VHH binders against WD repeat-containing protein 54 (Wdr54). Designs and how they scored, part 10

Target 1, 334 residues: WD repeat-containing protein 54 (Wdr54), of Mus musculus (Mouse) (q9r0d8)
Amino acid sequence: MFRRERSIPLRSSAAALSNNLSVLQLPARDLTHFGVVHGPSAQLLSAAPEGVPLAQRQLHVKEGAGVSPPLITQVHWCVLPFRVLLVLTSHRGIQMYESDGSVMVYWHALDSGDASSVQAMFARGIAASVHFICVGTCSGRVLVFDIPAKGPNIVLSEELAGHQTPITDIATERAQGQDGVADMVTADDSGVLCVWRSGPEFTLLTRIPGFGVPCPSVQLWQGIVAAGYGNGQVRLYDASTGALHVQISAHARTISALDLAPEVGKLLSAAEDTFVHIWKLNRNPESGSIEVEHCHGECISDTQVCGARFCDPLGSSFAVTGYDLAEILRFGTV

## First folded at step 1 (VHH)

Design d7 (framework vhh_7zox_3)
Fold by ESMFold2-Fast, scan of step 1:
Structure d7 (fold): chain B 334 residues (1-334), chain A 120 residues (1-120)
Amino acid sequence: as target 1 above (334 residues)
Amino acid sequence: DVQLVESGGGLVQPGGSLRLSCVASGFTFSSYAMGWVRQAPGKGLEWVSDIDSGGSTGYADSVKGRFAISRDNAKNTLYLQMNRLKPEDTAVYYCARYEFDYTEGSYDYAGQGTQVTVSS
């Protein structure tokens, strides 16, 4: 049973963006980092398990003279084998910072040809795979950056073409000790999903067609693609075949976040209908069919949920952000 | 308190295979990225391979396609499967621990090392 715990105060309300909460877990130090977007800035917070804030930092996007500050679309900690980078996407491009947000190590400006106008340009969707960071664009391209173990020699090594509409989200396989075929899933504004295998170059394994609604959030777990849609549905697909196994009428409004606790197969879904739901995923060992069980439902009173993430690998705690909510809500099991 | 104990090294002929193991204790193994670094005779440390808490792997160009890193969180053990070994793979291999908020290519703990010698 989840119970509400001490909230962490924010300087301002979370921006009304899908997936607007990044979490970096440091369990050995009993510490969790949180990142929340507030327009042209992001707040970075560190907290103890009891919700006591230990550090706070306001990260502002660097702008050129005479230009309005770009709006941030997402911040996300990318955990690579040899380093952790904080990645920020905006209507101007992609910035990569050391994990505490103190030093910008890399800047990539979006090509003007990526959109119909400068006003329509943006990047969104961030995930780490192997030693790469993958970032989505409004054109549907996915930019693959090769990240060195040390220093600023980050290079754009590849561009993936599989989508025709803006990328909305990217997720990578996080299950431990697996040598699975699928490593990454990308989603777009038309609801199309592409499943990729990493390597010297990424390989498109499967393309799952849309059905007339956008897909704001995706996750990948042990060969299962979990997708949250604009109509409130969560769908579970087999990653290798693209076959639909389960449709869940999970929410009454657009899903704003999905997250996984990979060690236990728990899925979290959150939506603009004020609800956060926790599900348990299983694969039947005899039939290979995907099964789902509802474990918990939480109503965040009068709040449009913008972000929600598990705060531990076992899915025993989670955090929530919302529009017009100047705090991070925390929930844990008793 | 923190301990990393490597094993599995030895003498092998070129083209042979070895599997290195590293048993960790004194910390929550599943919470850390782990890796292997090596030091050849008369040379500096060279990064070989890393694996994060989620299973994402990286490899030095010199070992790609030949080495495979893996972990068993239930046993607190890190592995390095080394195939098609070459004389230039001769080195002391060290197990290394990284932190999640690690921002530069340095580990915070390393084991005692295990000697790998590839020669005819």
Scores: ipSAE 0.000, ipTM 0.110, lowest interface PAE 17.1, mean pLDDT 83

Design d8 (framework vhh_7qbe_3)
Fold by ESMFold2-Fast, scan of step 1:
Structure d8 (fold): chain B 334 residues (1-334), chain A 119 residues (1-119)
Amino acid sequence: as target 1 above (334 residues)
Amino acid sequence: QLQLVESGGGLVQAGGSLRLSCTASGFTYAMGWFRQGPGKEREFVASISWSGGSTYYADSVKGRFTISRDNAKNTLYLQMNSLKSEDTAVYYCAAEGYDYEFTSEYDYWGKGTRVTVSS
């Protein structure tokens, strides 16, 4: 059973964005990093396992806006084989930093042709796959950046054209064990999902059609695609076939976050209905059917949840951000 | 840029005690003490994790030296008891920084503080 632990104070309330909480787990160093978007700025925090804050930094969009400052859409830590980069997306472009946010190592400005105005342009959806960082755009393109093991020579290596509406989220396979055929899932504002395999070039394996609602969040675990939708449903698909195996009426409002603890197959779902639910995923070895078990439900009183992430590899702790909430709420088992 | 400043060195008699301090200008992960005696290479003395839950000591100092930290002050300490003439060295504070690329165990070093133990 999860219980509320010490909260971490924020300088400002979290912006009303889906997936508005990034977590970097560093158990060998006895700390966790948190990233939260506040509109034109994002706050980075480092905390001890008991929630004692140790350091903080603010990040801003690189380009000046003039009349209105450009908004940040997401901040996310990308763990690659030989380095960790902090990636920030905005209505102007993509900024990549060293993991502590102290040094910007790369800047990519968005193409104005992607939208009708500068304020309508945006990037959103960030994930690491192999030695690449993949970032979604409002046009539905996914930009693939080749990340060197050391130094600033990051290059845009390809653009993926599987989607026709804005990208909402990107997730990659993080589970240990046998490599599956699928390495990445991308989701868009029409609810379409594309399943990809990495290689010298990314290959589209499966396209799962939408059903009239957005898909704000996705996860990929051992050949299972977990998708959270604008109508509060969580759906589980087979990644290789795109077949729907399970449909869960998980939440009464739009899902704002999904997260996964890949070592144990735990899934976290969070929504505007104030709830965070923890699920256990499994695949029946005989039938190949996807199974799901509900493990925990938590009501975050009077709070529209904007972000929620597991804080450890076993899914024994999680953190939550919410609209108009000037703290990161923490929950753990013991 | 992270800076480390050592203090507390000096002259003490064998069997005496001395406490070294190291103040960091910002956040640090693991921290440690190294020393270099006259005519010797730099050697590891002790290290401590951020939380203080894990500490490690060189065999030559086990039972005599205690490493600790006060994260509210960004300060690392080394309590040295039962000092021997062989402990005479310049003591360096070292810290693991934020870099997650090809970091070795310590990225940042102080300039050192001298400890002289008279026979």
Scores: ipSAE 0.000, ipTM 0.202, lowest interface PAE 13.7, mean pLDDT 84

Design e1 (framework vhh_nb_b201)
Fold by ESMFold2-Fast, scan of step 1:
Structure e1 (fold): chain B 334 residues (1-334), chain A 119 residues (1-119)
Amino acid sequence: as target 1 above (334 residues)
Amino acid sequence: QVQLQESGGGLVQAGGSLRLSCAASGFTFSRYAMGWYRQAPGKEREFVATIYSGGSTYYADSVKGRFTISRDNAKNTVYLQMNSLKPEDTAVYYCAAKYWGSTPRYDYWGQGTQVTVSS
């Protein structure tokens, strides 16, 4: 069973954004990095396993000339084969930093053609696929950036078309993939999911239709797509066929986060209904059907959950952020 | 007309290194993504590594950290540097070329070069 552990203080309360918590696990260094958005700024924290904060940094959206600061939509650490980059998306564009946030290595401004108005312009959804970083836009396009092993020579290599509404989330397979197998899922504000294969050119393998509600969060694990929806449902699909295998009435309000512990097949779901649920995913070895077991439920008192992530590879600890909460809540097993 | 010619294969002891070369002719080399595939006896052909026309690379998990793919557009040649070789790396290695332009895609394959890693 999970128990509440020492919380990590935040300089400012967390913004009311889905997926508003990024975690980078560095177990070889006994260190975990946390990233949380606070409007036009984001706080980066480094903490020991006991939750003692060791370092912090503030990130800001690239400034314009005397205008109101644009809002950040997401921060996320992208682990690539030869480097780790911190990616920040906002209502102005995409910023990429070295993993500690100390040096900005790349800036991409969104064009006015990306939205019907400047107010509606934003990027959101960040994931790494092999040596690429993929970022979603408000137009439904996914921008694919080719990341060199060293240095700032990052190039926009292609744009993926598959969605017609704003991208909400992107997830990649964190386990070993095979040539020709799905390794990325993108989700949008109408609930459409697109399943992709990376390679010399990204290939759309499967499109899963929406059903009138947004999909704020997705995960991909061993050919299973896990999707969290605006109506509180979690759905599990076969990635190769797009077939729906399981529909879970998981939450009473919009799901704000899904996370995965891929070594053990644990899925975490979190929502505006104040709950965090832990699930165990598996595939029946004889039938191939997808199965799910409920393992834990945690109520975060008086808090609309905005972000939740596992903090270890076995899914034995997790962290939570919530609307107007000035701390990162931590939970671990005894 | 289109030719891909592999070289550099041979017998090597476990833990050793080999460098494979693939000389290309009959097409505009700099516009093609180049890759290496391998096939062990009785098995399907599997992906090893690719290098895009722009120079970025992608590797199979089984070779990541041990193999390095590179290209020389002036020589129309792609290379595969193989380090820390294992008996499981024993296979015929094939060079492949793929075009990603606006015209229909074309895949070209070489004849292969044998790599044998002894325990």
Scores: ipSAE 0.000, ipTM 0.119, lowest interface PAE 21.0, mean pLDDT 83

Design e2 (framework vhh_enristomig)
Fold by ESMFold2-Fast, scan of step 1:
Structure e2 (fold): chain B 334 residues (1-334), chain A 119 residues (1-119)
Amino acid sequence: as target 1 above (334 residues)
Amino acid sequence: EVQLLESGGGEVQPGGSLRLSCAASGFTFSSYAISWYRQAPGKQREWVSTIRSGGSTNYAESVKGRFTISRDNAKNTLYLQMSSLRAEDTAVYYCARGPYWSYKTFDYWGQGTLVTVKP
């Protein structure tokens, strides 16, 4: 039922990074923010529901004078109870900005001991849980930052040691509900997933083993872990047990993005095979079995999809970025 | 553990062609994106091309249409076919393995192979 809508032009094409599209939905203000990485910079755009651009700015990584700017690996808006921060990760570390990208509030440099070599240093994987921002590293550690309601007094409160290969993605529970005890899932380059519960300290609930392919994107919804893999499969696991419930041959190429519309249990998967698929997740109330239904398939002609996200809480619209594409493609329902 | 070994570099004249190879070992080659990078004298390393586990390819604008990246998963080997070579292509070429999600992030490098374009 989805139909192509007005595209939003980009100053530069999206970098060929997985999950290269960040969306901040501001329904109360009737606008949506989009973030797209290109090299050492990120384009930040604001658009009305009809796709009319309202604001556009370029965010450049802040570095010392004379220092070559590092490449950005990810940008993500973190919605916390009392504030929204724009977080970016790079080959040098982590930077946190006010939501419009105008003021940097925090900088964390990666330690050289975090990598096998200086050239292999990077951070990637960003998600907010409770009043924490969690960021993954190339060592497999997850850095947990405690975010104050106001001001720049951000502290590194904890480091999680569940993974032994680089973190590829982090996702947190955004849905209302009490069924799951899990608050966060982390994924790594070997395809291992770790499921965590937040608290004064994070607790590892379960570790789901890899099967020889990386997991570039992961999502968590009401006790269901949705994982997209390098072989094009989407797998659905029970978050509490780590049991595999569903294996979907969703794409013919590497999955580049997964997203959730948590109010309705819709999952979006996107891949280098040019397709975006929309799925409906469910849990059978009698058996507890996880179920999935295919709702929509969209072919983005001649485009390697790099990022795709829902643009509204009901999953009635989504946006797509692609390699060598100088626009954000938009799709919506009547 | 993980090892990447480049070969095929040498001297060529402008307009010539070279094929570089990268032999990989110590990991499941077919599951990873592998990239070519280069470093010219006095310059920083720059990305040239990436081929992902699914076969999709990306190229730097400066080499688009002239270079072709390919892989042979049965032989654990990555290739870079270079055509219409220019003086500015002179560099040490490196094979790099990064996580499949990024063409500009790498955790393992080869030793490099020198390509010199001059008459």
Scores: ipSAE 0.000, ipTM 0.222, lowest interface PAE 15.6, mean pLDDT 84

Design e3 (framework vhh_5c3l_4)
Fold by ESMFold2-Fast, scan of step 1:
Structure e3 (fold): chain B 334 residues (1-334), chain A 121 residues (1-121)
Amino acid sequence: as target 1 above (334 residues)
Amino acid sequence: QVQLQESGGGLVQPGGSLRLSCAASGFTFSSYYMSWVRQAPGKGLEVVSDISGSGGRTTYADSVKGRFTISRDNAKNTLYLQMNSLKPEDTAVYYCAKHPLYYGSRYFDYRGPGTQVTVSS
C-alpha cells in the first residue's frame, strides 16, 4: 500500500517525453538523484529520503552549428563496474558526464546522414551493459561505446543493426551475476523488440515482431522481457525464445514508462491515462511459464504521466513526473 | 510513411472564423501529441496549440487563448483547429505537426505542407 510523500519541486515542468524520469539510487549515502527533461535543458536534483532537496543543476545540449534550438530526448544514469556516468541524448548527439553532471567527459555528434532530414535526426534509448554504454538512434542503429575505468578515452566500438525504425528504449539485465552474460533488449517505433547477448561483440538472440503500435518502454528481468506499447498493453515475453507469455490490458492509453525493482521482481507501468500500476512478476519453476499479479494502482489526477521509476531496490517507493507538472511526485509504502 | 495534409485555409475578414483540418496517415494517430504551428511572413515558427493523444489535455499560446479551439477525432485520424474572432496578426501559414513520443511538447518530427490563412479587409 503506497501513500503520497513530500513532492520535490522542479524549476521547469517535465516535457511530454516517454521515460522522462531518471533515478540514481545511492542507499549507502541515503541519497537519490533525479533527472528530468524540459526542452533544451535537463534538471538534476539530489534529495534525502524525506524528499528534502539537497542540490540541483541544469544541463544543456552542447552548442553546435545547428540553426534550430536543440532538444534533449533523454537523460539516464549508467552504472558500470568501475564508474557511474550520466548520459544525455538529444537531436544533436550524445553527451556523457560524471555522475553529478559537473564535468562532461565525452561528446559524440550524430551524422546528418543518419536521418532523411536534420529535423528527424536524434538519439534515444540509453543503457549500460558490462563496460559498454548503448545508445539508440533515429535510424534504428544502436551505438555501442566502450567505457574505460577512468578518464575520457571513450570509443565507439560497435554499431548494432536489428531495427529499421527509430529506437525508443533500451534496457539491460540489472541483476546479472559476476560471470553472467548480460542480456539487453532494444525497442523501436514500430513495436519491434531485439534481444541481445553482450560479449566481445553483441549477438542478436531473438527478434520479436511488432503489431502496428510503437513500444515506448522495455525492461529485462531474469529472462523476462516486459514491453509497454502505444495501445496501453504490457506484454511479457520469454527473452530466450521471444515467446509471448502474458498480455495485460494495463492502461487505456499509451504507456509512457516501465521500471523494475530487480531484487523483488516488481514491475511498474505508467501511462497517458493518468495511472501508475505495480505488478509482481514470477516464473513457475516447473513449467517455466511467466505469471503476473497486480499489487497497486494509483491515479495521478489530471496528469499525463511522462515518467515513473522505483526509488529503491525493493520497490517500496516510486517517483512520478507528468506533463506540465512542476514537481516530482513521491510515493512510499506505509 | 508519415503523411499530414492540412485544409480549410483561405481569406477571411477580421472578426471572422475558419476551421482547419489535418488528415493524418502512416502512424498510430491516437498515440501521439499533435500541434498546430504557424509562420507569419518574415517571422519564425510559433506553436499555436497542442493536444494530447487522448484529447484530454490541450494548451494554447497566449496570443490565441479564448479564440482558438484544438480538437481531434481519433476514429478518423483527423486534427482540427477552430479559429474564431480572427485578427490581421493571425495571418500565417498553418502547419499540422506530429510530436514523437521521445521529445518535448515544442519539438515535432513531421509537419504537413501547410495551409494559408489570410485575415484582411
Scores: ipSAE 0.000, ipTM 0.263, lowest interface PAE 12.9, mean pLDDT 83

Design e4 (framework vhh_brivekimig_d4)
Fold by ESMFold2-Fast, scan of step 1:
Structure e4 (fold): chain B 334 residues (1-334), chain A 120 residues (1-120)
Amino acid sequence: as target 1 above (334 residues)
Amino acid sequence: EVQLVESGGGVVQPGGSLRLSCAASGFTFSRYAMSWVRQAPGKGPEWVSSISYSGGSTLYADSVKGRFTISRDNSKNTLYLQMNSLRPEDTALYYCATYKPWGSLYTDYSSQGTLVTVSS
């Protein structure tokens, strides 16, 4: 079904970080943006549909009091109703840029209160919900930034307390057709998940306990929470109740990425076991039961997969990054 | 192919009221959250309010809370904004839009908007 397409060259191999690939599709401009972390820097690429690179930019962590440049933990495009911001998290703080990375519009330094050293401080986990950007911290707090339609008047409006270990990932509902249910899910290093509803302030709806393994990646789609764990399992929960519906032995090693194609409910899972799997999620309209079907499996030979994302809303194409790989691998359907 | 046609704007005195309408076509209206956005003269777009696909959940900008009410009629593919206690600072061109997390509000449609002028 999926076949390998032209790869996009990278300056260096992707850093060995979970969720190390961000994709922004701009169909009106007939191009796709890719973001990959390489340690203290991140590379941004713009490419034509056939994979021809059109532009590139390098981002670096904002300099501060540290002796050496800190490592970047994640780069991610946040799509808001009126603007798109590129958000970068690191061992120093949070940097927000215009979508092309050319202008930094906001800087937030991390608190050192809960960290034993500067090296232990980091932010990680980035997602947009309504007009907010939410970012996780090593303390387990989630910082909520209120984003204006234009300009730099970004304010830290709220801090969410639901986790006691470092945040590993944050995902928000991107599919239209949802109402009165969850808008965001956050995950931590102990495997705890918190399900939130956005509004004048964020409300905790459900807390799903961990079971002794970290949760490196989460997704939220049509009231379904999909969580990928350190033991290779993918679990599907009802977002409103936190009830476990499905447990999948999806991978033989730690899951490094999950992504959703929101228009069709396709889920992508990728892991350190070299595999990328594509699944189809459904909810039975009568019973409310969550169902899953396996659609495709791809082996990325001898590669520790670091990131994997769908490149279109229908899930007909996806891209992959790996620690030993100096290129972005692309896959599409015939 | 998304088409949105706003109407109901006009000139009103401070403290007055207006009801805006947005007729939607080219997509399954009942499956999408909708928003009202305004652009004051010489300023950028400002989000005003959003409503869920069913109408069960609403969200408002702080500047309009308690004065504006967003609603929808899925059987008529129409979005509404009831504006009460209007102030001069509410003067703007008002647009309706689908809430699309994967795109900027103005990259997914182009429409004329409806002009609201609040003046004494």
Scores: ipSAE 0.000, ipTM 0.137, lowest interface PAE 17.8, mean pLDDT 82

## First folded at step 4 (VHH)

Design g11 (from a8 with S100G S107G; framework vhh_enristomig)
Fold by ESMFold2-Fast, scan of step 4:
Structure g11 (fold): chain B 334 residues (1-334), chain A 121 residues (1-121)
Amino acid sequence: as target 1 above (334 residues)
Amino acid sequence: EVQLLESGGGEVQPGGSLRLSCAASGFTFSSYDISWYRQAPGKQREWVSTIRSGGSTNYAESVKGRFTISRDNAKNTLYLQMSSLRAEDTAVYYCAAYYGDEWSLTGYDYWGQGTLVTVKP
């Protein structure tokens, strides 16, 4: 059973963006880092398990003199084998920072050819796979950056062409077992999903067609693709075949966030309908059939949920951001 | 200079036990949180266990009930007692000291050179 816990105050309300909450779980430190976007800036917070804020930092996208800073579309901590980078995407490009946001280590400006116009340019969707950071663009292209163990020598190693509408989200396999061949799933504004395998070059394993609604959020767990759609549905696919196994009428409005607790197979879904739901995913070992059980439902009164993430590896706590809400709401099990 | 030196790794049969040690120098050991991490071949580095300066402990689910972390502040040494070892425990084990503020992560931590543990099938 989840219960409301101490909220963490924000300097300003969260921007009305899907997936607008980044969490870096540091169970070794008994700390959780939170990142929330508001316009051209992101607020970074570090909190104890009790919700006591211990440190705070404001990250601003810097531009040359006389140029307005672009709006941030997403901020996300990317955990790699030997380092952690804080990555932000904006209407101009991609910036990578040391994990505390103090030093920018890499900048990539979007090419005008990546968009129909300069005003339509943006990047969105961030995930780490092996030693790569993958970032989506408004053209549907996914940029793959090769990240060294130390220093700023970050290289754009390849570009993936599987989508023809703007990328909305990217998720990678984080489960400790990692027995599946699929390492990454990408989603776009038409609801198309592409499932990829990492390697010297990323390989497209399957393309799951859209059905007329966008897919704002995706997750990948032990060969299961979980996708949240603009119509409130959550769908579970087999990553290797692209076959639809489960269709859930989870929410009454657009899904704004999905998250996984990979060690236990818990899935979190959150939507503009004010609800956050917790699900348990299972795969039948004989049939390969995907099963889902509803574990918890929480109504965030009068709040359009914009972001929601688990705050620990077991999925025993989660945090929520909402439109016009100047707080990070926290929930945990007793 | 801050130094962390791991030792105690080796080859062991499934179900066996090993004790790893991490000798620390160059900082006030008793004031810091210290962790064990591991990295299996071809896999991402993963957290194993932490012991805080106050003595409280935390463990990754994969090792809970099988591994025990402890520290000896008088000797500036961290230990990891591993029991019921499995093939999936085969990895290079690293000691990490958290030196800094709340924003200190693996990129700002002090790391040892590692000690190899091989669980033979």
Scores: ipSAE 0.036, ipTM 0.402, lowest interface PAE 4.9, mean pLDDT 85

Design g12 (from a8 with Y98D S100G S107E; framework vhh_enristomig)
Fold by ESMFold2-Fast, scan of step 4:
Structure g12 (fold): chain B 334 residues (1-334), chain A 121 residues (1-121)
Amino acid sequence: as target 1 above (334 residues)
Amino acid sequence: EVQLLESGGGEVQPGGSLRLSCAASGFTFSSYDISWYRQAPGKQREWVSTIRSGGSTNYAESVKGRFTISRDNAKNTLYLQMSSLRAEDTAVYYCAADYGDEWSLTEYDYWGQGTLVTVKP
């Protein structure tokens, strides 16, 4: 059902990082932005619907004179009700840019108290919830930034405690018309998941215990938590109770990315085993139990997949990055 | 013909309260997200608060819990209720309107001329 489309060339190859692909859809402008990390830099690309490149920019980590540039851990577009920001996390801190990467609007340096050494410091995990941008740290803390409708007056409003190991990923509810009790899920390097509700302050609703395996990627959709683990499993939990409903032996190696198409409940999983799988999530109307159906499998030949995202809300197209691959692979339905 | 007119500024003691108004004309007020900005002497313009056409509100961290933004679509008027005022709140306050398009980093479509708020010791 999915067919390979025109790939987008990268000046710098993709780094071997989980969740190493960000996509921003701009349907009113008939273009899509892509963001990919390589070492201390992130490449931003804008492309037409057929994958024709239109513009590019290179972002670098903020650094002092004469010091080695620190590594970027993630780049991600955060869509807020009043604005879109491009957020970059690194071993030094958090940088926020206008959506096209043209202007840095905010800088937050990591506190030395967050790690046993300066070299062990990093931020990772980025998501937008309501008018907040949430960013994970190596200490397990989640930093909540209050984002104004316009201008640079961004402030750190709270720090969430719930994890004791480094945050690996953060995901928020994106489905429209959700009666949502849960707004956000955070994951850590021990496989612990925390489910949160946004408000004047974030409230921890559920903590799902780890089982000795890292959780590199999570998603939240209509009360379903989808978690991808270091052992290749995808697990589906009820967000309200934390109850495990489904355990899938989805991949042979570590899952590097999960994404959701919120209008249809399609889940994408991608892993170091070279595969990208597409799943359909449902709730049984009578029992309320979570069900999953496998829809598509794609082998990205000789490539450890590092990032994969749907490029539209219906899940009819997706893009893939791979370790040391100098292009973004694109796939669409025929 | 498009106009935003701020009023209600003045001198107030620390800890006091003041209510600003912005009267709009020449456009469909109810369709716009409307914001308050301020500019203190020697500083750049700072965003204060926004109220969406649907009624949702946002506040800058510096004013959260002290200021309340509201609108009256029937009167084409925006309000800012300021309480627990501090010396740091001394500024010219501006009203601004646009569609709240998060895909554009453009300036607001319409701006007022401002009203001065002075918090005196």
Scores: ipSAE 0.000, ipTM 0.117, lowest interface PAE 13.5, mean pLDDT 84

